# Ledger of designs, part 4: miniprotein binders against q9bqp7

Target 1, 240 residues: q9bqp7
Amino acid sequence: VPQNWFPIFNPERSDKPNASDPSVPLKIPLQRNVIPSVTRVLQQTMTKQQVFLLERWKQRMILELGEDGFKEYTSNVFLQGKRFHEALESILSPQETLKERDENLLKSGYIESVQHILKDVSGVRALESAVQHETLNYIGLLDCVAEYQGKLCVIDWKTSEKPKPFIQSTFDNPLQVVAYMGAMNHDTNYSFQVQCGLIVVAYKDGSPAHPHFMDAELCSQYWTKWLLRLEEYTEKKKNQ

## First folded at step 1 (miniprotein)

Design d4b
Fold by ESMFold2-Fast, scan of step 2:
Structure d4b (fold): chain B 240 residues (1-240), chain A 87 residues (1-87)
Amino acid sequence: as target 1 above (240 residues)
Amino acid sequence: DKVKLRITIKAKSPEEAERIVEEIKRIAEEAARRHGVEVKVTVEVRDGTEVRVEIEIEVDPEAVEEIRKEIEEVARREGAEVTFEEE
């Protein structure tokens, strides 16, 4: 049970009707500060077995590829993910932002993978936007807030070279999504309420992406787990 | 190199134990298939209700964690106790 419990949803906010001609999606820049990010909290509170298995995997990969080969592999994975997010931001932004970095970013297997999901996405309200939970003191940079099949969602785009049809395969991704949701719902830079999440796993070979939808109840369940991770992070930082 | 996961689940009935066994085998096989790694599952049922599973799988953090979490969900759904050990 979390010691410093706080609700994920804000009772003073409601989902506003979607306008067909919305204003430009919000893109609040992430400001410099000492407040921990969602990704740092999650990284610093990994289980002992997760840390052990990750280290063993790194060692095996280094043995197989060499140190330089492993660095190149890791850099390529990172770069592909970054370009995928950039392409999605370009696609989902108003037409005037489509000028940037051209047709090459739009022609990847990952982008082909998400086409069927994008058909169900509309009413974009935020893209690559910073969120801060003023009461719980954490920050994050979310990918997207938009309507998916008529429901306003925090949407997180993931790349994978292997199929991930089950949400359990995404590990900490549900915690990341609800952490962003709770922060946005209590961030004065935003005025709307988000109650649903969506994790979209895109595939390099263009195979159809798998959407993992999280309704309000599921978000509340993962929110409790996020609060426990945040509590663990805070306790570890008190002692160093 | 391979990781060995040892799981002990106390079922409420022999019928529940049998269902749990089949579901664990499916979980391990599907996760291994998705992650392109080899897996070996050994199951022993004691006293009709104590399910002991040993899963030997090629080191892959995602596959191992996926199996662990899905087995935990099965145990929670069936109201069974679960214990994990790693080697």
Scores: ipSAE 0.000, ipTM 0.400, lowest interface PAE 11.0, mean pLDDT 77
ESMFold2 (binder alone), alone request of step 1: mean pLDDT 76; pTM 0.716

Design d5
Amino acid sequence: SRTYEIEVRVDPEKAEELKRRLEEELRKRGVEVVSIEVDPETGRVRIRVRVTDEEQLEEVLRLIEELAKELGIEIEVRVKEVD
ESMFold2 (binder alone), alone request of step 1: mean pLDDT 82; pTM 0.787

Design d5b
Fold by ESMFold2-Fast, scan of step 2:
Structure d5b (fold): chain B 240 residues (1-240), chain A 84 residues (1-84)
Amino acid sequence: as target 1 above (240 residues)
Amino acid sequence: SRTYEIEVRVPSPEKAEELKRRLEEELRKRGVEVVSIEVDPETGRVRIRVRVTSEEELEEVLRLIEELAKELGIEIEVRVKEVD
């Protein structure tokens, strides 16, 4: 895939609010398809060192917790992340866009961790929403599109535990953000342009979350890397 | 803390030496404990031994290697193993 033929930004779109933009955040459901997801592409194109780090972490955790303990631990980490995302969607959505609010979802160290970030978030345009890049043929489910400190961002919420970091997607987080951004910018279901990314790492103990802002230049750099990963995935699929 | 040996295959000995110099500078700047960095002048292989306090630190080292290789315009193969 020639990088110059597939830009991350769409010159026909504006990042400014359009009168046609819905007042309610978009939530397009993810459709099951043979088209690969961002997470699948990244998982299937991990480097040898990424695979080694993941396998080493798994082996160490299994030795410490046992097979059943490791299974329970990973299930709990996944569930905590899911609940954190559900809580954020609830906080950022009008009540009527969600069936029910769970008060217990709003009582977590992770939510306490992100309070100072949420104060700088406004103008929410999409939440838990599906994106598709029609020409590059990939799909994804992004967490949030909103203004952070006045700039429209694809925002990705991450959870972290200090003593035992889950490294499964650590170096690929910027790639996920730009993949979603490029897809959204070329998806006919959306009419606006996103040029910035934000990765927010929240902590279980309520310690202040760390925001990692990605400007347009940095997003362009990671977009180039994402295109290489997508090309690797496509080549591997053809050779099957 | 644990010690890891990272072996990098570089297309040329000239570029292997350049990668070594850049790695020494960047790892020192980041406070990573470097046990050794050796270049095989005949094959262009670079062997890096680092002592890290966490898997996050090892991940940072591996990402740095990939970033420097890209900056230098070289394609590399990387192998990692834990050593005593």
Scores: ipSAE 0.000, ipTM 0.218, lowest interface PAE 15.8, mean pLDDT 77
ESMFold2 (binder alone), alone request of step 1: mean pLDDT 85; pTM 0.831

Design d6
Fold by ESMFold2-Fast, scan of step 2:
Structure d6 (fold): chain B 240 residues (1-240), chain A 83 residues (1-83)
Amino acid sequence: as target 1 above (240 residues)
Amino acid sequence: MEKVEVEIRFEGLSPEEAREIAERIARELAEKYGLEYEIEVREDGEVVIRFRGVDPEIAEEIARRVEEELRKRGIEVEVRVRE
């Protein structure tokens, strides 16, 4: 149980469309400052086991590819992920989806992988948009807020070269999603309530993406774990 | 002598990695000691190996060997012996 518990959902908000909601998805720019980001908190509070597994993976890859090959590989993975997110933003933006615009941007194995998921996505409210939790003092940049199979979700798009059929295989991704959700629900730049999450793991070879839907109950469970990570981050910063 | 249950719980690994390791270990132990095993992936992603009908002396041996082998590989496990 975290020492300073705070609710993930805001009872003063609803998930229903509001007349004051913009017709165009929100895209609030991320303003970096001393306030920690969700990714920073998670990186600074990795468990001993998570650190060990990451180092083992790095050593294995360096042995296979060499130092320069490893740097090139990780740079290419990052670039592919960036292009994937850019393509999804283009596809989901109502102004940009009149027809396929950039064939190279929109034609990849990762985009093919998510086609069956995209068919169930509508009512986009936010794309590549900054969130800030005003009380808990953290920030983040979420990928997408949209309706998935009729439910308003924070949607996180992930790329992977190997299968991730279990939500736990995505490590801290559920924590990242609920952190964004809790921030958005208490951020004055937003007027709606999000109670569900969706992690979509796309594959390079075009194999069908794995959707990991998180209902309100599951989000609440991961929210408690996120609060513990945030508490650990705060304590580590005080005791440096 | 009364038989006991041995439960081996994997911590800090992804479910697919834990399942692969658990499957290999469970199979090796089952073949060596003539036991049946179950592997369960729980809702929180923990992977658990369960052996039932184990002699208490063998159960202690299994616990010691598993903890020693996996500790050397940097893998955290919790082993419980129950009646």
Scores: ipSAE 0.000, ipTM 0.125, lowest interface PAE 19.2, mean pLDDT 76
ESMFold2 (binder alone), alone request of step 1: mean pLDDT 77; pTM 0.706

Design d6b
Amino acid sequence: MEKVEVEIRFEGLSPEEAREIAERIARELAEKYGLEYEIEVRGNEVVIRFRGVDPEIAEEIARRVEEELRKRGIEVEVRVRE
ESMFold2 (binder alone), alone request of step 1: mean pLDDT 75; pTM 0.688

Design d7
Amino acid sequence: GRKVIIRFKVSSEEDLERLKEILEKAAKELGLKITRIEFDPEKGEVEVEVEGVSEEQVEELIKRIEEELKKRNPDIEIETEIKEE
ESMFold2 (binder alone), alone request of step 1: mean pLDDT 73; pTM 0.650

Design d7b
Fold by ESMFold2-Fast, scan of step 2:
Structure d7b (fold): chain B 240 residues (1-240), chain A 83 residues (1-83)
Amino acid sequence: as target 1 above (240 residues)
Amino acid sequence: GRKVIIRFKVSSEEDLERLKEILEKAAKELGLKITRIEFDPEKGEVEVEVEGVSEEQVEELIKRIEEELKKRGIEIETEIKEE
């Protein structure tokens, strides 16, 4: 076990609201920096098996759609995901007016998919907000911090097309969530503590989204795995 | 020997039984040892644990499974976990 093991939770912080907390959800902008992002660390430390599966998926999609069709497909998936995140930010922001919400964005199957999850979401504290782990030197942009069924969570919104094959990020989703959580808990821009995670997988056809709740113990287990990926990334950088 | 967990997703209970047959045959032909097979018919998932595999052997196993399932009209999703 590495001696530089850091805790995910900050003993000096509380998950309860404080009178000094901002009345609006925080949205710290992500600054361009030499410090690696969570996504970069995960991408650069993929196993050979993860790389193989990604390449296999690409080849199969190219065979089905052609090269131009594959580019159009991946562009559409990216745009749909971006619009879904924009719609959720709009829905969850108490300061936005209905005029500023694109009515067409609110009518997607993905938004219908998450309606039952949104009923259990309240007390939003951060939306599309940058986090930095000051000691471990990594950054990220998290989707949402809010209470889900009474528990303060880092919430990560994912889109899935049920008839389409493997998406690389699916197996690293818990690592991404805990990386954001650990960073936020040690970032001086924030004053509260998050101990739980939630991964919400929304479906294009409007089928009910699947919530994957991560309690404090599960978050601690994935945090250990994230630290190993971060260490691997750091060692690879030293050898370049 | 390293253990690898492969997860397949299928649409029906009948497809799970066909997947099991194809997995057993392909693993035997490739000289791979299957240490565990778990079915979840409610989720349409099957997890297979294989031991002592190289990356190339895993690719060949998945390729043969996908080709046989496509031949039988079955669509699958594949996910790999390192253990």
Scores: ipSAE 0.000, ipTM 0.205, lowest interface PAE 18.1, mean pLDDT 74
ESMFold2 (binder alone), alone request of step 1: mean pLDDT 75; pTM 0.677

Design e1
Fold by ESMFold2-Fast, scan of step 2:
Structure e1 (fold): chain B 240 residues (1-240), chain A 98 residues (1-98)
Amino acid sequence: as target 1 above (240 residues)
Amino acid sequence: MRRVRVIVYGPSEEAREAARRLAEEYGLDVEIRFPSTPEEAERLAREALEDGVDIVVTVGGDEIAERVARVAREAGKPVVRIPGDSPEELRRRLEEAL
């Protein structure tokens, strides 16, 4: 149990759309400041086991690819992920905001991978948008907020070279999703309530993406874990 | 390479799939067993310890959890208890244990 508990859901908000909601998805820019980001908190509070597993993977990859090959591999993974997110934002944005810059972004295997998921996505309310939890003092940049199979979700798009059929294979991604959810539910830039999460793992070869749906109860469970990580981060900062 | 033995009494298909995936993803030597009785679960725990495993994981009801925990404690090895039959909780806790 975290020492300083705070609710993930805002009882004063509804997940139903209303006439005052913007017709265009929100895109609040993320501004750098002294407040820690979700990714920073998670990176600074990895367990010894997570650090060990990450180092093992890194050494295995260096052994296979060489040091230069590993650098090239990681740079390419980053670039592919960035292009995938840009393509998804373009696809989910209103037609008038689409720019014809790189048609190959729309034809990638990752985009083919998520087609069956996108068929169930509608009612987009936010894309590449900043969230801030004023009370808990953290910020983040979420990928997407939209209805998935009729339920309003914080959606996180991931690319993977390996299949990830289990939610645990996404490591801290469930914590990232609920951290964004809790921030958005208490951020004055937003008026709606999100109670569900969705992690979508897309594959380079076009194999069907794996959707990992998180209902309200599962989100509440991960929220408690996120609060513990945030508390650990705050304590570590006080002792530096 | 750490050696892990998962003993499942109750829901089994999800546990089997999760254990196999975690072994591949994390480079762990994971073996899974499905006892039919609490007595068999206790025997499988002793066999795991004799095989030199580093950690024993139980999945399922209280019937086997205490028996396996006692055997592991007597051998000075850690044991992780995963209760119930929730697929989401099962997958999450297996990853946390490993």
Scores: ipSAE 0.000, ipTM 0.103, lowest interface PAE 22.8, mean pLDDT 75
ESMFold2 (binder alone), alone request of step 1: mean pLDDT 74; pTM 0.697

Design e1b
Amino acid sequence: MRRVRVIVYGPSEEAREAARRLAEEYGLDVEIRFPSTPEEAERLAREALEDGVDIVVTVGSPEIAERVARVAREAGKPVVRIPGDSPEELRRRLEEAL
ESMFold2 (binder alone), alone request of step 1: mean pLDDT 71; pTM 0.632

Design f1
Fold by ESMFold2-Fast, scan of step 2:
Structure f1 (fold): chain B 240 residues (1-240), chain A 92 residues (1-92)
Amino acid sequence: as target 1 above (240 residues)
Amino acid sequence: DIEVRVEVEYDGKRYEFRFRVKSPEELKKVLEEIKRIIEEHNPKRVEIEVRAESKEEARKAAEELKKLAEELGYTNVEIREEGNTVRVRAER
């Protein structure tokens, strides 16, 4: 059990819309201080197995592409992921100006990949929005909060070259989702509660995306693991 | 204490990151976080404002930030001083 255990859900909040909720999705700008981000915590506390697998993959790629080729490849993967998120924000946002700017990217293979998932997404409440857990001292920028098949979810959009049909193959993505969820549920900029998560893995070739739904019980299980990673990060920070 | 404010533009939107530094060790960690933000978002332009309790402290911190910007490939770096505040504007 983590020393600084804190609940993921806020019993004072409801997942139902209230009169104070805006009709337009929230987009709180990220204002980062020395408080760590979710992605920073996860990257600084990777398991020995994750570090080993990442280094093996990196060395294999460098052998095949060369150091310069590897840098170009990773930069392209990063840029494609960024453009995919920009396109999704445009699609899900009611603002037409954002859609106009990304029109060419709206027809990518990744967007084709997620079409069947988007059909089940409605009631968007937040897009590319900052969350902060003041008590546990971490921040994040979540992709989307919307109803998926009738359930309010923190939705995280991922791109992948390799098939990810199982949630275990998404590495720390479940931890990222529950970290955002716990922060949002305790962030005064938001008035609603989220109890479910969704990780959507999209493919460049347009193959159908794999949705990984996380119910409240599963979110609670991953939340405890996130708290342990946060504790590990804090301990490492004290040791420089 | 030193306050560092970093502004980046991406996706047609402007984002601000604020950092408070109480020790040289914390400044190194802040520099690592700034490097990460730049690497993740690849902004064409970055504006950094450093406010300290003395002009000398602000200059020293701003110099480290200027070096980081140059290392990351920003070629046009402009420095502006005002009292105990120093602003660094970098573009590539």
Scores: ipSAE 0.000, ipTM 0.080, lowest interface PAE 24.3, mean pLDDT 76
ESMFold2 (binder alone), alone request of step 1: mean pLDDT 78; pTM 0.738

Design f1b
Amino acid sequence: DIEVRVEVEYDGKRYEFRFRVKSPEELKKVLEEIKRIIEEHGIKRVEIEVRAESKEEARKAAEELKKLAEELGAKVEIREEGNTVRVRAER
ESMFold2 (binder alone), alone request of step 1: mean pLDDT 75; pTM 0.701

Design f2
Fold by ESMFold2-Fast, scan of step 2:
Structure f2 (fold): chain B 240 residues (1-240), chain A 81 residues (1-81)
Amino acid sequence: as target 1 above (240 residues)
Amino acid sequence: TKRVEIRIRDDPEEAERIIKEAIRRAEEEGAEVVIRVEARDPEVAERLRELIERLARELGAEIVSVRREGNEVEIRLRFRE
């Protein structure tokens, strides 16, 4: 149990649309702050096993590709992920504004991979938008907030080389999603409540993406684990 | 070749001024620009990358390459003859 518990959901908020809600999805820019990001907290509180496995993978790739080859590979992976997120933002934004920009962004295998998921996505409320938890003092940048199969979700788009058919195989992604959710629910820039999460793992070859839906109960369970990681981060920084 | 090299650490507002000056100087001197981002957080690094690419487009610079690893980003820019 975390030493200082705080609720993920805000009892003063509703997940239902308001007439006063903006017609265009919110895109609040991330402002530079001394407050840690979700990704920083998770990166700095990885287990020794997670760190070891990541470093071993990196060294193996450098041995196979060389230092320049590894840099090229890393650059290519980054570019593909960036284009995937740009394409999703374009697809989910108002049609008239963005549809005509770059047709090549809309033709990747990753986009084909997520087509069956996108058919169930509607009511987009935020895209590539910053969140801040004022009380718990962390920030983040979420991919998307929209209705998935009628339920308002924080949606996180992931690309992967190997299949991820089980939520356990997505590592810290559930913690990332609930951290964004808790921040948004207590961020004054937003007026609604999110109670569900969705991790979508897309594949380069166009194979159907794996959706990992997280209901309110599962989100609450991962929220407790996120609070523990946040406490660990805070104590490590304080004690150094 | 002539190069203008700058390092950006964390502050986006200070960074924008430095980036604009480097790009303008490179255009005047016919030089390549190398911008290295060393951010505290990967998300800050991503925001600085987006800022650099936007400023490059606004100022007419061609993006030669982008490399990213965790909290670090390296972007190379040039002007066409």
Scores: ipSAE 0.000, ipTM 0.061, lowest interface PAE 28.4, mean pLDDT 75
ESMFold2 (binder alone), alone request of step 1: mean pLDDT 72; pTM 0.666

Design f2b
Amino acid sequence: TKRVEIRIRGSPEEAERIIKEAIRRAEEEGDEVVIRVEARDPEVAERLRELIERLARELGAEIVSVRREGNEVEIRLRFRE
ESMFold2 (binder alone), alone request of step 1: mean pLDDT 71; pTM 0.642

Design f3
Amino acid sequence: SPEEEARRIVEEAIRRAEELAKKTGKRVEVRVEERDGRIEVEVRVEDGREVRVEVEVDPSDPESIERAIEEALRRAREELEKL
ESMFold2 (binder alone), alone request of step 1: mean pLDDT 64; pTM 0.516

Design f3b
Amino acid sequence: SPEEEARRIVEEAIRRAEELAKKTGKRVEVRVEEDGRIEVEVRVEPDGREVRVEVEVDPSDPESIERAIEEALRRAREELEKL
ESMFold2 (binder alone), alone request of step 1: mean pLDDT 65; pTM 0.551

Design f4
Fold by ESMFold2-Fast, scan of step 2:
Structure f4 (fold): chain B 240 residues (1-240), chain A 90 residues (1-90)
Amino acid sequence: as target 1 above (240 residues)
Amino acid sequence: MKVKITVYTSPGDPKSEEVIRLLEELAKEHGIEVEVIEVTEDPEAFEEAKKKYGIEKTPTVVIEVDGKTEVIEGADPEEIKKKIEELLKE
């Protein structure tokens, strides 16, 4: 149980659109800060088992590809993910004109993979937008906040080379989603509340993406685990 | 008959990956409730399972039918497929 428990949801907020909300999705820039990011917290608090399994995977890949081949592989995976996020931001933006650079990004297998998910996405409220939890002292950059099948969600887009049909296969992704959700719900730059999450795993070959919907109860369960990871990070930071 | 399947998996393990793929297909065909627990993401759940079911390795499949529990520890995907298909045949 975390020593410094804080609620994920803000009862003073609503998930319904407000007349004072901007007509375009929010895109607050992430500013340099001494406050840790969600991804930094998660990376620095991996369990010994998680570290062991990641190192095992790394050594296996290096054995097969060589060190230079492994670096090229990981660089390519990163670049593909970055392009996928850029394409989705472009598609979901209500801006009338798409940028010239975005034309090629719209034609990937990953974009084909998510078409059936995108049909159910509407009411975009934020894209590539910074969040900060003022009380718990962490920051993050979320992918998207929009309605999925009528429910306002923090949506996280992932690319994968292997099938991930179950949420437990998405590693720390549920923790990442609820961390962003809790921060946004308590961030003064935002006026609304999000109670649901969605992790979308897209595939390069265009096979249908796997959506992992997280209702309010599931989000609350992962939120408790996120608070424990944040507590562990804070303790480790004091000792460094 | 209510069938609930829980599988405990390790990331990057080929056997775990094959079991997940198999369970995805069976869940779609038979409407079975499936829960996947990645042991590094939820080590507490795996520790509880070790105490409750006496398991020590992944992949491990726990099948619950009408209050009865069957455990397939470190099982081959073919063993898991056979057992689940047998349970589905009334």
Scores: ipSAE 0.000, ipTM 0.160, lowest interface PAE 16.3, mean pLDDT 75
ESMFold2 (binder alone), alone request of step 1: mean pLDDT 73; pTM 0.675

Design f4b
Amino acid sequence: MKVKITVYTSDDPESEEVIRLLEELAKEHGIEVEVIEVTEDPEAFEEAKKKYGIEKTPTVVIEVDGKTEVIEGADPEEIKKKIEELLKE
ESMFold2 (binder alone), alone request of step 1: mean pLDDT 73; pTM 0.670

Design f5
Fold by ESMFold2-Fast, scan of step 2:
Structure f5 (fold): chain B 240 residues (1-240), chain A 89 residues (1-89)
Amino acid sequence: as target 1 above (240 residues)
Amino acid sequence: SKVEVEVRVTPDGRVEIRVRVEGDPEAARRIAEELARRLREELGVEVEVEVRVTEDGRVEIIIRVRGSPEDAERAARIAEEIIRRLLEE
């Protein structure tokens, strides 16, 4: 028996975006409170396997780079990802004017990597915007909601370095996308419906980014897995 | 034996799982064969297996699966289950 008591899609909302007269992209600020974030839920409910593989990766990197080198590496990866997201927000926002600093951010290999994807992105509805599931009581900050090849998607931008291994928690990217989708579809700050997801993996060397499109059926499958992770988080919280 | 498992997606869209085993090439071969067999059966996808012996004496098993990040996650889960089972024998 599937334990999907809360649908990802809201039947009272339109799945047809207003592409001919779009509003300015929404940017709702994330407000901190006792309600858990998508990232926190996923981090606190990692499987023993995911924890094992993450620790193995960490130990390998420390062996290669040293303790201080590992700290510098992880800080640099975080900073590169942050700059990549800032550059994408500037590119996709009609209210932004490129400044000298933004022009420098646009020279990264990651931005070169996503150029072919960006050509298929239009009708931006939200950028770096907070979502909250009113009933399930979780929050998140999504990267982008826009049309990809004519379909309204929650778009998540990821950076990757070849030949470095993936962190096990990166496999939670589809869960993160559908969690944002379900929240937005039930958030009173938004009036439209998103039924598709897109995970874009950009590469540091400028190699073409890999788009992972998630149709409505795939999103529904991952939504069921997200609900199980959320339930696990809630149970662990009550037992503390 | 010391075992390390890494999963990555290549720029050409393939999923690559690297399993490094320190010592015992026979155990590495058994892990590779069983892993490839189960991945083919459970995912129904083409699986390429490459076994290398590194300069530092480690045995590296590289498994390439055609698919999505979902296939990578599932393949990694299957890999760890097989590795744990074989190492307990």
Scores: ipSAE 0.000, ipTM 0.110, lowest interface PAE 22.8, mean pLDDT 72
ESMFold2 (binder alone), alone request of step 1: mean pLDDT 71; pTM 0.632

Design f5b
Amino acid sequence: SKVEVEVRVDGRVEIRVRVEGDPEAARRIAEELARRLREELGVEVEVEVRVNGRVEIIIRVRGSPEDAERAARIAEEIIRRLLEE
ESMFold2 (binder alone), alone request of step 1: mean pLDDT 69; pTM 0.614

## First folded at step 2 (miniprotein)

Design sa1xA1
Fold by ESMFold2-Fast, scan of step 2:
Structure sa1xA1 (fold): chain B 240 residues (1-240), chain A 82 residues (1-82)
Amino acid sequence: as target 1 above (240 residues)
Amino acid sequence: SPEERIKELEELAKWLYELAKELLEEGKTEEAIKLLEWALRLLKEAIEIARKTGDPELIKRIEELIKKIEELLERLRKELEE
């Protein structure tokens, strides 16, 4: 149990639409500041097991691709992920017409992979939007907030290449989602409550994406683990 | 910053060293040697940056880590060829 517990959900908020809700999805820009991001907290508090597994993966890839090949591979994986997120933001944004969208982004295997998930996504409320937890002092940039099968979710889009998956984000994906959720639920820039999460793993070859739905109970369990990671980060920072 | 870059390189080199030791316990000597050689390249970059900053304690710390890894590599190469 964390020593400095804080609730993930805000009892003063509802998941129902109200008159103050924007007609277009929110996109609050992430600003540079000294407050740590979710990804920094997670990276700085990896367990010995996570570090070992990540280094094993790096070793395997370096043996296969060489050192320069590994750097190029990880750079390409990052760029593919970025382009996938850009394509999804375009697809889910009501402001763009089909003619204004990049045809190449829409044709990717990753986009083909998520088609069956997108059919169940509606009521988009936020896209590529900054969140800040004022009390717990962390920030993040979430991918999407929308209804999935009728439930309002923080949705995190992931890319995976089946033979050579980039494994680092896989360890902490649920923690990332609940960290964004808790921040959004207490961020004054937002008025609604999110209680569910969805991690969608898309595949480069167009194979059907794997959805990992997280209900309110599961989100609460991972929230406790996130608070422990945040506490560990804060303690490490005091000792630096 | 230069100091931040040195920390990053040193941290990664230490992780490679620990991974190499585990590979050695598994009998994967050639793989371990490759990781130790990578660790040395990172530390050589780190010490070059450290020398430009002129911090004697930082330079000494990195030199000691380089020596430790070089001694291990020498032992492993001899064992592999015997």
Scores: ipSAE 0.000, ipTM 0.130, lowest interface PAE 13.4, mean pLDDT 80

